# Designs tried in a protein design chat: VH-VL binders against Protein phosphatase PHLPP-like protein (phlp-2). Part 19

Target 1, 227 residues: Protein phosphatase PHLPP-like protein (phlp-2), of Caenorhabditis elegans (q09564r761to987)
Amino acid sequence: QIGVSGSRGMKNKQCIRQVRVENTFGFIDGGSNSYMSSSICRFMTSYLKENVSMDIRSILLRCHCELGEEGERLGASVMIIRVHEKRLEIASTGTMSAAIARNQKLKMIINGRYEIDDDEYSRIREAHGFVDEENRINGVIGSSRQIGHFSTFPVVLPTHSYRNIQLNEQIEGLIVGNNMIWNMLSIDDLNSTFHNNRSPIVVAKKIQDQLQSYDYGGNSNILVLRR
Key: E = the ipSAE of ESMFold2; O = the ipSAE of OpenDDE; V2 = 0.75 times the mean of E and O plus 0.25 times the DockQ between their complexes.

## First folded at step 11 (VH-VL; framework fv_necitumumab)

Design g6 (from d3 with light chain A34N; at its last look DockQ between E and O 0.29; V2 from the best seeds 0.00; counts 0 for: pae O 4.6 > 2)
Fold by ESMFold2, look of step 11:
Structure g6 (fold): chain C 227 residues (1-227), chain A 122 residues (1-122), chain B 107 residues (1-107)
Amino acid sequence: as target 1 above (227 residues)
Amino acid sequence: QVQLQESGPGLVKPSQTLSLTCTVSGGSISSGDYYWSWIRQPPGKGLEWIGYIYYSGSTEYNPSLKSRVTMSVDTSKNQFSLKVNSVTAADTAVYYCARDYYDYGDYAFDIWGQGTLVTVSS
Amino acid sequence: EIVMTQSPATLSLSPGERATLSCRASQDVYSYLNWYQQKPGQAPRLLIYDASDRATGIPARFSGSGSGTDFTLTISSLEPEDFAVYYCQQRSNWPYTFGGGTKAEIK
């Protein structure tokens, strides 16, 4: 079961998209660019309809390769989740994060790449990029690992993280969201919301309401899967 | 602390079924925090993962062996078992049982049994 | 199936020397790579998990590094008890697979 909630914030067009084809779910965050997120949504849907079993890592790379001229300067965060009978696959670039609920506890299993550690800072400097005081790459880019940003190569790379997780009887569900959820809400708050409400739709709406109560004005996107 | 011990026949005839049991002591096999695996090592050779079982009975097997392998769990005896059907000389190996902590794929086989040699010979 | 290739097959060194053991995966296994030590007549022992994290009770002279497809186990100064066979193992996808091993032996 699925609960979804999203917000355009102060914008007329939604820069965050969700895709579902059978057992595969896609999350796309185009930042401030709704055309970028819309294009990736169409690419991903098309690839999945062509071959529902296509490797989610290959889909993610194809979305990068199929970006047009907008991909030179712009990019996106993408997370793809595939739910199998006995396992869960996640492939992600950018700032999307996911947490699994198991045995009354939420644990983050994909942490969005929006912080720059020492190794990544060194890599960026060696690639002749820079990180400003607000942790932006070359003054404008919010993640060093996203699809797109062709003109920065090799500063911003489309490399992904991947998880292949046993889906046993203790797994209760999953919460996915863009970086604002994880910046504004603690894992304990999210755990309480998830476990105090049985409907994934209600869980997603309550998380969205919590973000809005903090006067968050940007795009947000929340997916809740419940077993 | 937690210990694993393999038991079963040391000699099995070709085409018969190899049957092994792993007894868990100092801990509970019913814990949802662990998967329980069988791993084998032919004499003088490397390691091959056979499969795992969860306390609920849910299994995953190495595709190379899946058609011949069955695993089971008996929580009342704190044991899990392996059967390999239609054995040949190629199934001669030391068989280990092992515990795998379920950390969403991040961990490893942290506790192993001592191993038991099974020889397939007429 | 992900093939794990270890090199060298045999590493002949003296106690006190630094050992460097290589493990290469046929596909990206990210950081889901473990190292085990096996002494003659014994079961394997977990040394390193998640490519670089030392298991409880493992001496500091053992360290792991790498990600993706290329991984290294380093033993900074070999002790007499370190002469054994070392296996890498990937956990990125089923079936879990082990490398062929590197035997560290006394020169």
Scores: ipSAE 0.485, ipTM 0.812, lowest interface PAE 3.2, mean pLDDT 86
Fold by OpenDDE, look of step 11:
Structure g6 (fold): chain C 227 residues (1-227), chain A 122 residues (1-122), chain B 107 residues (1-107)
Amino acid sequence: as target 1 above (227 residues)
Amino acid sequence: QVQLQESGPGLVKPSQTLSLTCTVSGGSISSGDYYWSWIRQPPGKGLEWIGYIYYSGSTEYNPSLKSRVTMSVDTSKNQFSLKVNSVTAADTAVYYCARDYYDYGDYAFDIWGQGTLVTVSS
Amino acid sequence: EIVMTQSPATLSLSPGERATLSCRASQDVYSYLNWYQQKPGQAPRLLIYDASDRATGIPARFSGSGSGTDFTLTISSLEPEDFAVYYCQQRSNWPYTFGGGTKAEIK
């Protein structure tokens, strides 16, 4: 079962988009650029339809390579999820996060809110980039791990995390969302919402409502998968 | 502290049934976090996974032994058991029970019994 | 079934030396690989799970790496108590299978 919820908030544009092709889900966060998210969304949709069996990691990289001129100065966070009968695959770059529900507990499996460690700092510096006091790359980019931003190469790289989770009867579902969801709501809150509601649609909606209750006025996008 | 202990006869005759019990102490077997497993090791050889049982009774057996193996769980006694039918000398091994801890995609045998030697001999 | 091959079969080293143990899978097992240590007369003990994560209570000198088909267990500096047999185990496909083991012995 699938539940989806999204909101533009007070923004004029939708910068977070979802794709679904059969058992593959795409999440695209273009940050503040709706064109980028739209472009990637269209590409991914078409590409997934034509390449159903392709490795999701390769698909993610393909998204990066196909950005064209737009990718010179723009970028995006991309998460691809493929659900199999016995396993769940996730390839993710950028700031989106995913948590898996198991035995009435929620655990983060992809954390897009990673702290830049010493190695990453060194890498960025060696590439002649910098991290500002707001943890933005070169003062403007939300993550050093994103697709696009070709002009910053090699400061920003399409480095991705890959997870392959074996599914068993203990697995209850999955929550995916952009970084602000996880910043505004605690894992315990999300856990309660997930387990106190049977419908993934309701779960997604309630998460959205909770965000609004905290006066969050930005873009939000939530995907809930439930067994 | 959770502990596992194997019990059963150390000697079984050929063609008979090997029967072992694993007693779990320091924790409940009725937890969704664990699969309860049996592993055996012939003397001087490697390890072979026999199978596992969930507290609900759900089982999975190694295909090589499936026709001869039965596992059961007794939540009231905090025990799970292994039966191997029609044993031969090839079934001589140290038998271990183990807790298979599954944590959101990662799982391993994190707690083992001390093992019990079962010898098949006339 | 997936065949796990460990090498070398025997590793002779002295205390303080670095030990490198290899485990190869006959097919891709992703990161679903565990390492166990077994001392004589004892049950195996979990060292590493998910290819690189140390189990609780395992010293930092033990580390695991690799993905797919090739995996490595490294002991940065061997302690006397580290001389044992080490097994890798794949948890990708049923039936789950162990390697043949590598015996680390004192030189």
Scores: ipSAE 0.028, ipTM 0.615, lowest interface PAE 4.6, mean pLDDT 91
ESMFold2 (binder alone), look of step 11: mean pLDDT 92; pTM 0.941

## First folded at step 12 (VH-VL; framework fv_necitumumab)

Design h1 (from e6 with light chain S92T; at its last look DockQ between E and O 0.71; V2 from the best seeds 0.00; counts 0 for: pae O 3.9 > 2)
Fold by OpenDDE, look of step 12:
Structure h1 (fold): chain C 227 residues (1-227), chain A 123 residues (1-123), chain B 107 residues (1-107)
Amino acid sequence: as target 1 above (227 residues)
Amino acid sequence: QVQLQESGPGLVKPSQTLSLTCTVSGGSISSGDYYWSWIRQPPGKGLEWIGYIYYSGSTEYNPSLKSRVTMSVDTSKNQFSLKVNSVTAADTAVYYCARDYYDYGSYDAFDIWGQGTLVTVSS
Amino acid sequence: EIVMTQSPATLSLSPGERATLSCRASQDVYSYLAWYQQKPGQAPRLLIYDASDRATGIPARFSGSGSGTDFTLTISSLEPEDFAVYYCQQRTNWPYTFGGGTKAEIK
C-alpha cells in the first residue's frame, strides 16, 4: 500500500517530485528549482521503463550523467527505491531521508542530514570548497552529496548511500521524505503517526498536516509504503 | 551461548531426498533478528548458500537449487530443516546450518555456524 | 549472480609476515562484504563484516578494507593459527555468493 502527500509551498512550484515505474520509486528534490526536478523526473521515468532490471545505483548515477547544461550550476537529491518480494533496495544521494518501521519502531536507514565528518570536510577543502556556518557547501549548496553541480567538481559529488534490506514479517513499512520533514518532525512523532494509522495515505496526509501546523511554507513531499 | 548442530543421514542414494535438521540451543529460534540458513561445501571446494528460513516460515532459496530445495521450521523444537530432492553426486558436500544476522541490510553476516555434517550421495 | 574472485589462490608466508588477500566483485557491492576463516575440518568463522568491521572476538591483526568492487583482508602479522582458507562473501544481491577462497599456507 502506498501513500503520498506533498506541498508546493508558497511559491507554488513543484520542486519535489515522485516517479513510479512498476516496483521502482523515484524521489527527486530539486531544491528550489522546479525545472531540475521535472527534468530528472522525466528522464528517470523514461529510463526506468526501458531499463527495468538495471541496478538502481546505476540508474542514480545515470541521472547525474544525463544532466545537461542545467547541471552545471544546479543540483538535486535523488532517492530510488525498488521493492522486491523479499528485499527492499534504496539508493540515495543528497538530503532526503528514509526510515523503516519495524516492531512498532521507526528507524532511520538513510540519513540525508548526515553530519559532515572530518574526512568529508577534508575532502571538500582539498577540492577548494568550504562549508559555511549553516553547513552549506560554498555557502549555497545544501549537500556535498548531490547530482549535478558540475561547476563545483569535485566539491559536490553524486556520492550515494545504498541499502539492501531483507524484508520480514516484522517490517511494517517505510517513510521517505525530504529534509524538512525530518527537520521539523521528530522520529517519535513520525513513529506515532505511522503506527496510529493503518492507511499509508492517511499517514502521509497527517505528516503533511503536521508540517503545515508549524507554519512551514516550503516544499514538502512524503512517500509512505506500508505492508 | 547460542549453538547450532546439524543432524541427519550421512549417506543418501541418488534420486532420493536429502534431509537434514539443525537444532538451535542456547537461544530461541523465534527471533526476528535472524535468518536461519543452510550452506554447503563440496569436498575441496568453496561455499554455496542454499537458502534461509525465517522463524515464521518465510523462505528464500538459491535460484540454482530452488526447484529441489525445501526448508521448514519447528519453533516448538527449536529446529529448522533442509530437504533436497532428486540428489546426485553433485550434492555431496558438508552441509552447514548458520545464523544470519539481520540488521536492516547492514552488518549482515553468518555469525554462528554449526559444525557441519557430511552428506555423501552414493549408490 | 555476482561473481566473487579471490586472489591469490594460495598464499605462502611465514609466521610474523604480513598477509594481503584480495577479493573482487563482478559488480559494485558497496560495503556489503564479509570475510570468513575456515580451518581444516572446521566450519567457517566470521572475521569481518560490512567490509571493515571486525566480528566479536576477532584479533586486531585482522583488518578489512575496500568498497565497491575491490576488497582486501589484511593480517598484519601472521600467527601460526592464521594459516587457513579465507573466503569473502558479497551480501548485496541475492543470491549471496562466496569467493573461491585463498589458502594461506606456511612457507
Scores: ipSAE 0.037, ipTM 0.631, lowest interface PAE 3.9, mean pLDDT 91
Fold by ESMFold2, look of step 12:
Structure h1 (fold): chain C 227 residues (1-227), chain A 123 residues (1-123), chain B 107 residues (1-107)
Amino acid sequence: as target 1 above (227 residues)
Amino acid sequence: QVQLQESGPGLVKPSQTLSLTCTVSGGSISSGDYYWSWIRQPPGKGLEWIGYIYYSGSTEYNPSLKSRVTMSVDTSKNQFSLKVNSVTAADTAVYYCARDYYDYGSYDAFDIWGQGTLVTVSS
Amino acid sequence: EIVMTQSPATLSLSPGERATLSCRASQDVYSYLAWYQQKPGQAPRLLIYDASDRATGIPARFSGSGSGTDFTLTISSLEPEDFAVYYCQQRTNWPYTFGGGTKAEIK
């Protein structure tokens, strides 16, 4: 069972897109750029339909390689999820997060919030990049690990995180969302919403409503999977 | 203090079925926090993961062995078991059972091992 | 499947020396790498998980490092009980696979 909710909020373009082909789900966050999210969505949909068994990590890297000229200065966050009978695969680059519900608790398993540790700071400096006081790379970019931004190479890299989650009888479901959901709502709030409602569609809508109650006007995108 | 102990015959004839049991003491096999694995080591060689079982009976096997291998769990006896069909001399190894801490698959490790039991396949 | 390659096959060292053991994966295994110690006639013993985290009760002289495809186990000052075979294991995907081992021997 799948519940999906998305909103432009006060924006005039949808900068966050979703893809579903069979058991594979894609989430694309172009930030403020609707062309990036739309372009990647079309490529990912087409590629998955022709290559349904292709490794999701390879698909993610192909999304990076297919950006063309617009990828020189622009980037996107991408998360790809593949649901199998006994396991769940997640590959992600950028700022989206995922939490899994198990034993009446949510635990974040992919944390897309970007923090620059000492090693990453040193790497960025050696690559002739800089990080400002708002944690932006070269004054503009919100993540050092994201697809695109070819002109910054090797400051911003398309490297990804990956999880291969064994599904057992204690696993109750999954919540995926863009960065602002996790910044505005606590894991406890999300856990309560998930466990107080059986329908994943209702869970997704209630999370969206909670975000809007904090006057968030940007794009949001929520996936809820439930057993 | 959780302990694992393998048991079963030390000598098996070719073409027969190898059967081993691992007994868990000092803890419960019914915990949702662990998977239970079999690993083998041929004499003088490295380690090969055979598969795991969850307390519900759900399994995953090494593809190289899955056509010949079955695992089972008996929660009332606090035991899990391995069967390897149609054995040959190549199946001669020390067989270990191990506890695998479940942290969603990524931070897992075999944190407790049995002592191991040598199984020799010989006519 | 993911192939794990360890080097060297044998290290001959004296107690008090620093040991450096290498493990290379055929594919990106991120940080999902464990190290085990095995003495003759004994079961393996978990040393390190998640590339660098020491298991409970493992002394501080053992440390793990690396990510991606290249990993290192370091023993800062060898004790007599540390002469054993060391195995790495990737845990990114099934089947879980082990390296061929590095034997640490007394010189």
Scores: ipSAE 0.474, ipTM 0.805, lowest interface PAE 3.2, mean pLDDT 86
ESMFold2 (binder alone), look of step 12: mean pLDDT 91; pTM 0.940

Design h2 (from g2 with light chain S92T; at its last look DockQ between E and O 0.84; V2 from the best seeds 0.00; counts 0 for: pae E 11.0 > 2)
Fold by ESMFold2, look of step 12:
Structure h2 (fold): chain C 227 residues (1-227), chain A 123 residues (1-123), chain B 107 residues (1-107)
Amino acid sequence: as target 1 above (227 residues)
Amino acid sequence: QVQLQESGPGLVKPSQTLSLTCTVSGGSISSGDYYWSWIRQPPGKGLEWIGYIYYSGSTEYNPSLKSRVTMSVDTSKNQFSLKVNSVTAADTAVYYCARDYYDYGDYDAFDIWGQGTLVTVSS
Amino acid sequence: EIVMTQSPATLSLSPGERATLSCRASQDVYSYLAWYQQKPGQAPRLLIYDASDRATGIPARFSGSGSGTDFTLTISSLEPEDFAVYYCQQRTNWPYTFGGGTKAEIK
């Protein structure tokens, strides 16, 4: 039902981490900061074990509130997925994306790759921030929506995207990963890999192998759910 | 175009079972793009969602009614049905069937409604 | 259960005027919000889905806005046929719940 594959690539530390407690999955991308990702991973694991029925949107914001002093200058992308019998929920802030497979086609439902639109540019400028030519916030931050970055408030906000997916029989599964997977691999290649392999573990591994064939040296982490 | 029509008795005695059928015409109930729902509206009151059924037979019911409600689908007749057990005067309402559009778990709304049928539960 | 609260309960206006109807959710429902119109003796009619998208055949004078907990339906210039009851509905969790309605009536 579940396949996970991850790699630190050419990096010394794994800055992208995952957690699972019962039917709830968490993915944390600390960017270049492995302490941030490991700290959030430990907090989320403990908090979920004690609060297994709590709304995943509230859990995500709680991760923001519990960052301590490191959260002043540092942040992370967080995605939380809760799987129910006939539906799934996704709450996400930051740079990870999720795509649903239906009838041999993938559709992105959470887009961590989106460019900052005109409304978001206006909001950032009104908050006295700026966006450089590489779409970095204040020259360093790769998303206007992440947990942490308290010193930038209200430039970077911890607000999240949310999807509640009712599963019908045509929904075949889900692919989740950090943004480099979606930048480096075509949707057609991902779609083919998903549909040509029955095992979600094999799908995740083949996606990882494809990413490595492009000499990508950063962290990656892939979750595949299959019905 | 697609149309929905409710049918069933307009008068039901207390403690009996209310049974309604919705007939779909101009389209197929067997499409994976849609869920099929029942909604009711007591006279002069607001709307209450009762539940949905998917063409495979999969259901979800409003928790307030779940112990008394069953829904079924007959794809060969292009129909879906509602049963409410042990009715009381509080179940007197106009009952609507409705179609709910589904695309990758997005855009759920009742885009087509039946005209409704009044069911009165006599004392 | 998510409670949907609509205001005002009644809106008395003349044709040609702008109508603004409010819908508030007890929890964050993001954009999973629909608006329906119901005339006496008729079934509800879908106006807006996903908070702001007009259903097929709905005239441009109807617009929806908002996200999270606060939503608005605007009718830019009321026509005689627009005097009806309007319901909002959240679609994030079962049971799908409706607001109590706003009746738009002619002054």
Scores: ipSAE 0.006, ipTM 0.511, lowest interface PAE 11.0, mean pLDDT 83
Fold by OpenDDE, look of step 12:
Structure h2 (fold): chain C 227 residues (1-227), chain A 123 residues (1-123), chain B 107 residues (1-107)
Amino acid sequence: as target 1 above (227 residues)
Amino acid sequence: QVQLQESGPGLVKPSQTLSLTCTVSGGSISSGDYYWSWIRQPPGKGLEWIGYIYYSGSTEYNPSLKSRVTMSVDTSKNQFSLKVNSVTAADTAVYYCARDYYDYGDYDAFDIWGQGTLVTVSS
Amino acid sequence: EIVMTQSPATLSLSPGERATLSCRASQDVYSYLAWYQQKPGQAPRLLIYDASDRATGIPARFSGSGSGTDFTLTISSLEPEDFAVYYCQQRTNWPYTFGGGTKAEIK
């Protein structure tokens, strides 16, 4: 079962988009750029249809390679999820996060809000980039791990995280959302919302409503998968 | 401490079914934190993962053996079993049962093994 | 399936020496790699999981490193009991496959 909810924010631009092709889900956060999210969405949709069995990690990298000129100064966070009968695969770059529900508990399995550790900081500096006080790369970019931003190479790289989760009866579902979902809502709040509602549609909607209740005027998108 | 022990016939004729049982002691097989696995090793060769079974009966088999392999679990006896049909000389191996830790997809590895049991396929 | 290649096939060393074992994956397996030790007539024993984490009870002389496709098991100073066969295993894609093993033997 699938639930989706989102908001275009005050500017009414859809900077976060989702793709679904069969058992594969794409989640694209273009930041403040709706063109970027749209472009990647179109590409990913077409590519997934033509390459159904391709490794999702490879697909994610392909998204990076196919950005063209727009990728010089723009970037995006991309998460790809493939649901098998007994396995769940996730490949993710950027700022999006995912949490799996098991035994009435929610656990983050992909953290798009990763801390820039000493190694990553050193890497960025060696590449002649910098991290500002707000943890932005070169004062502008939201993550050092994104597709695009070719002009900053090698400061920003499409480094991705990968999870291969065995599904069993204890797995209740999955929540995917852009960074603001996780910044404004605690894991406990999300856990409560998930487990107090059976419908993933309702779960997604309630999460969106909660976000709005904090007067967030930006883009948001959430995907809820339930067993 | 948790211990695993393989049991079954050490000799099987070609075309027959190999049948083994793993007995778990010192802990419950009904724990949701583990996948119970079978691994085999032909004499002088490497290791091959056969498959695993969850306490609920959910299974996953190596594609190379899927057509011939069946696993089952008996929670009342704290055991899980392996059957391999239509065996040939190529199925001669030491068979191990092992515990595979499961934690929200962050799998460690086979942390506990049985001692293994040799099964020889011969006429 | 992902193919795991271990090298060298045989490593001849003396006690007290440093041992370096290599494991290569045919594709990126991230950090989902385990190392096992197997002595003659015994079941494999888990040494390292998640590429670099030592299993419980494993001596500090054992260390794992690497990510992606290239991994290394290092034994800083070989003890007599360390002469055995070592296997790597990727745990990224089903079926989870083992390397062919490296035999550490006494010189």
Scores: ipSAE 0.057, ipTM 0.670, lowest interface PAE 3.7, mean pLDDT 91
ESMFold2 (binder alone), look of step 12: mean pLDDT 91; pTM 0.940

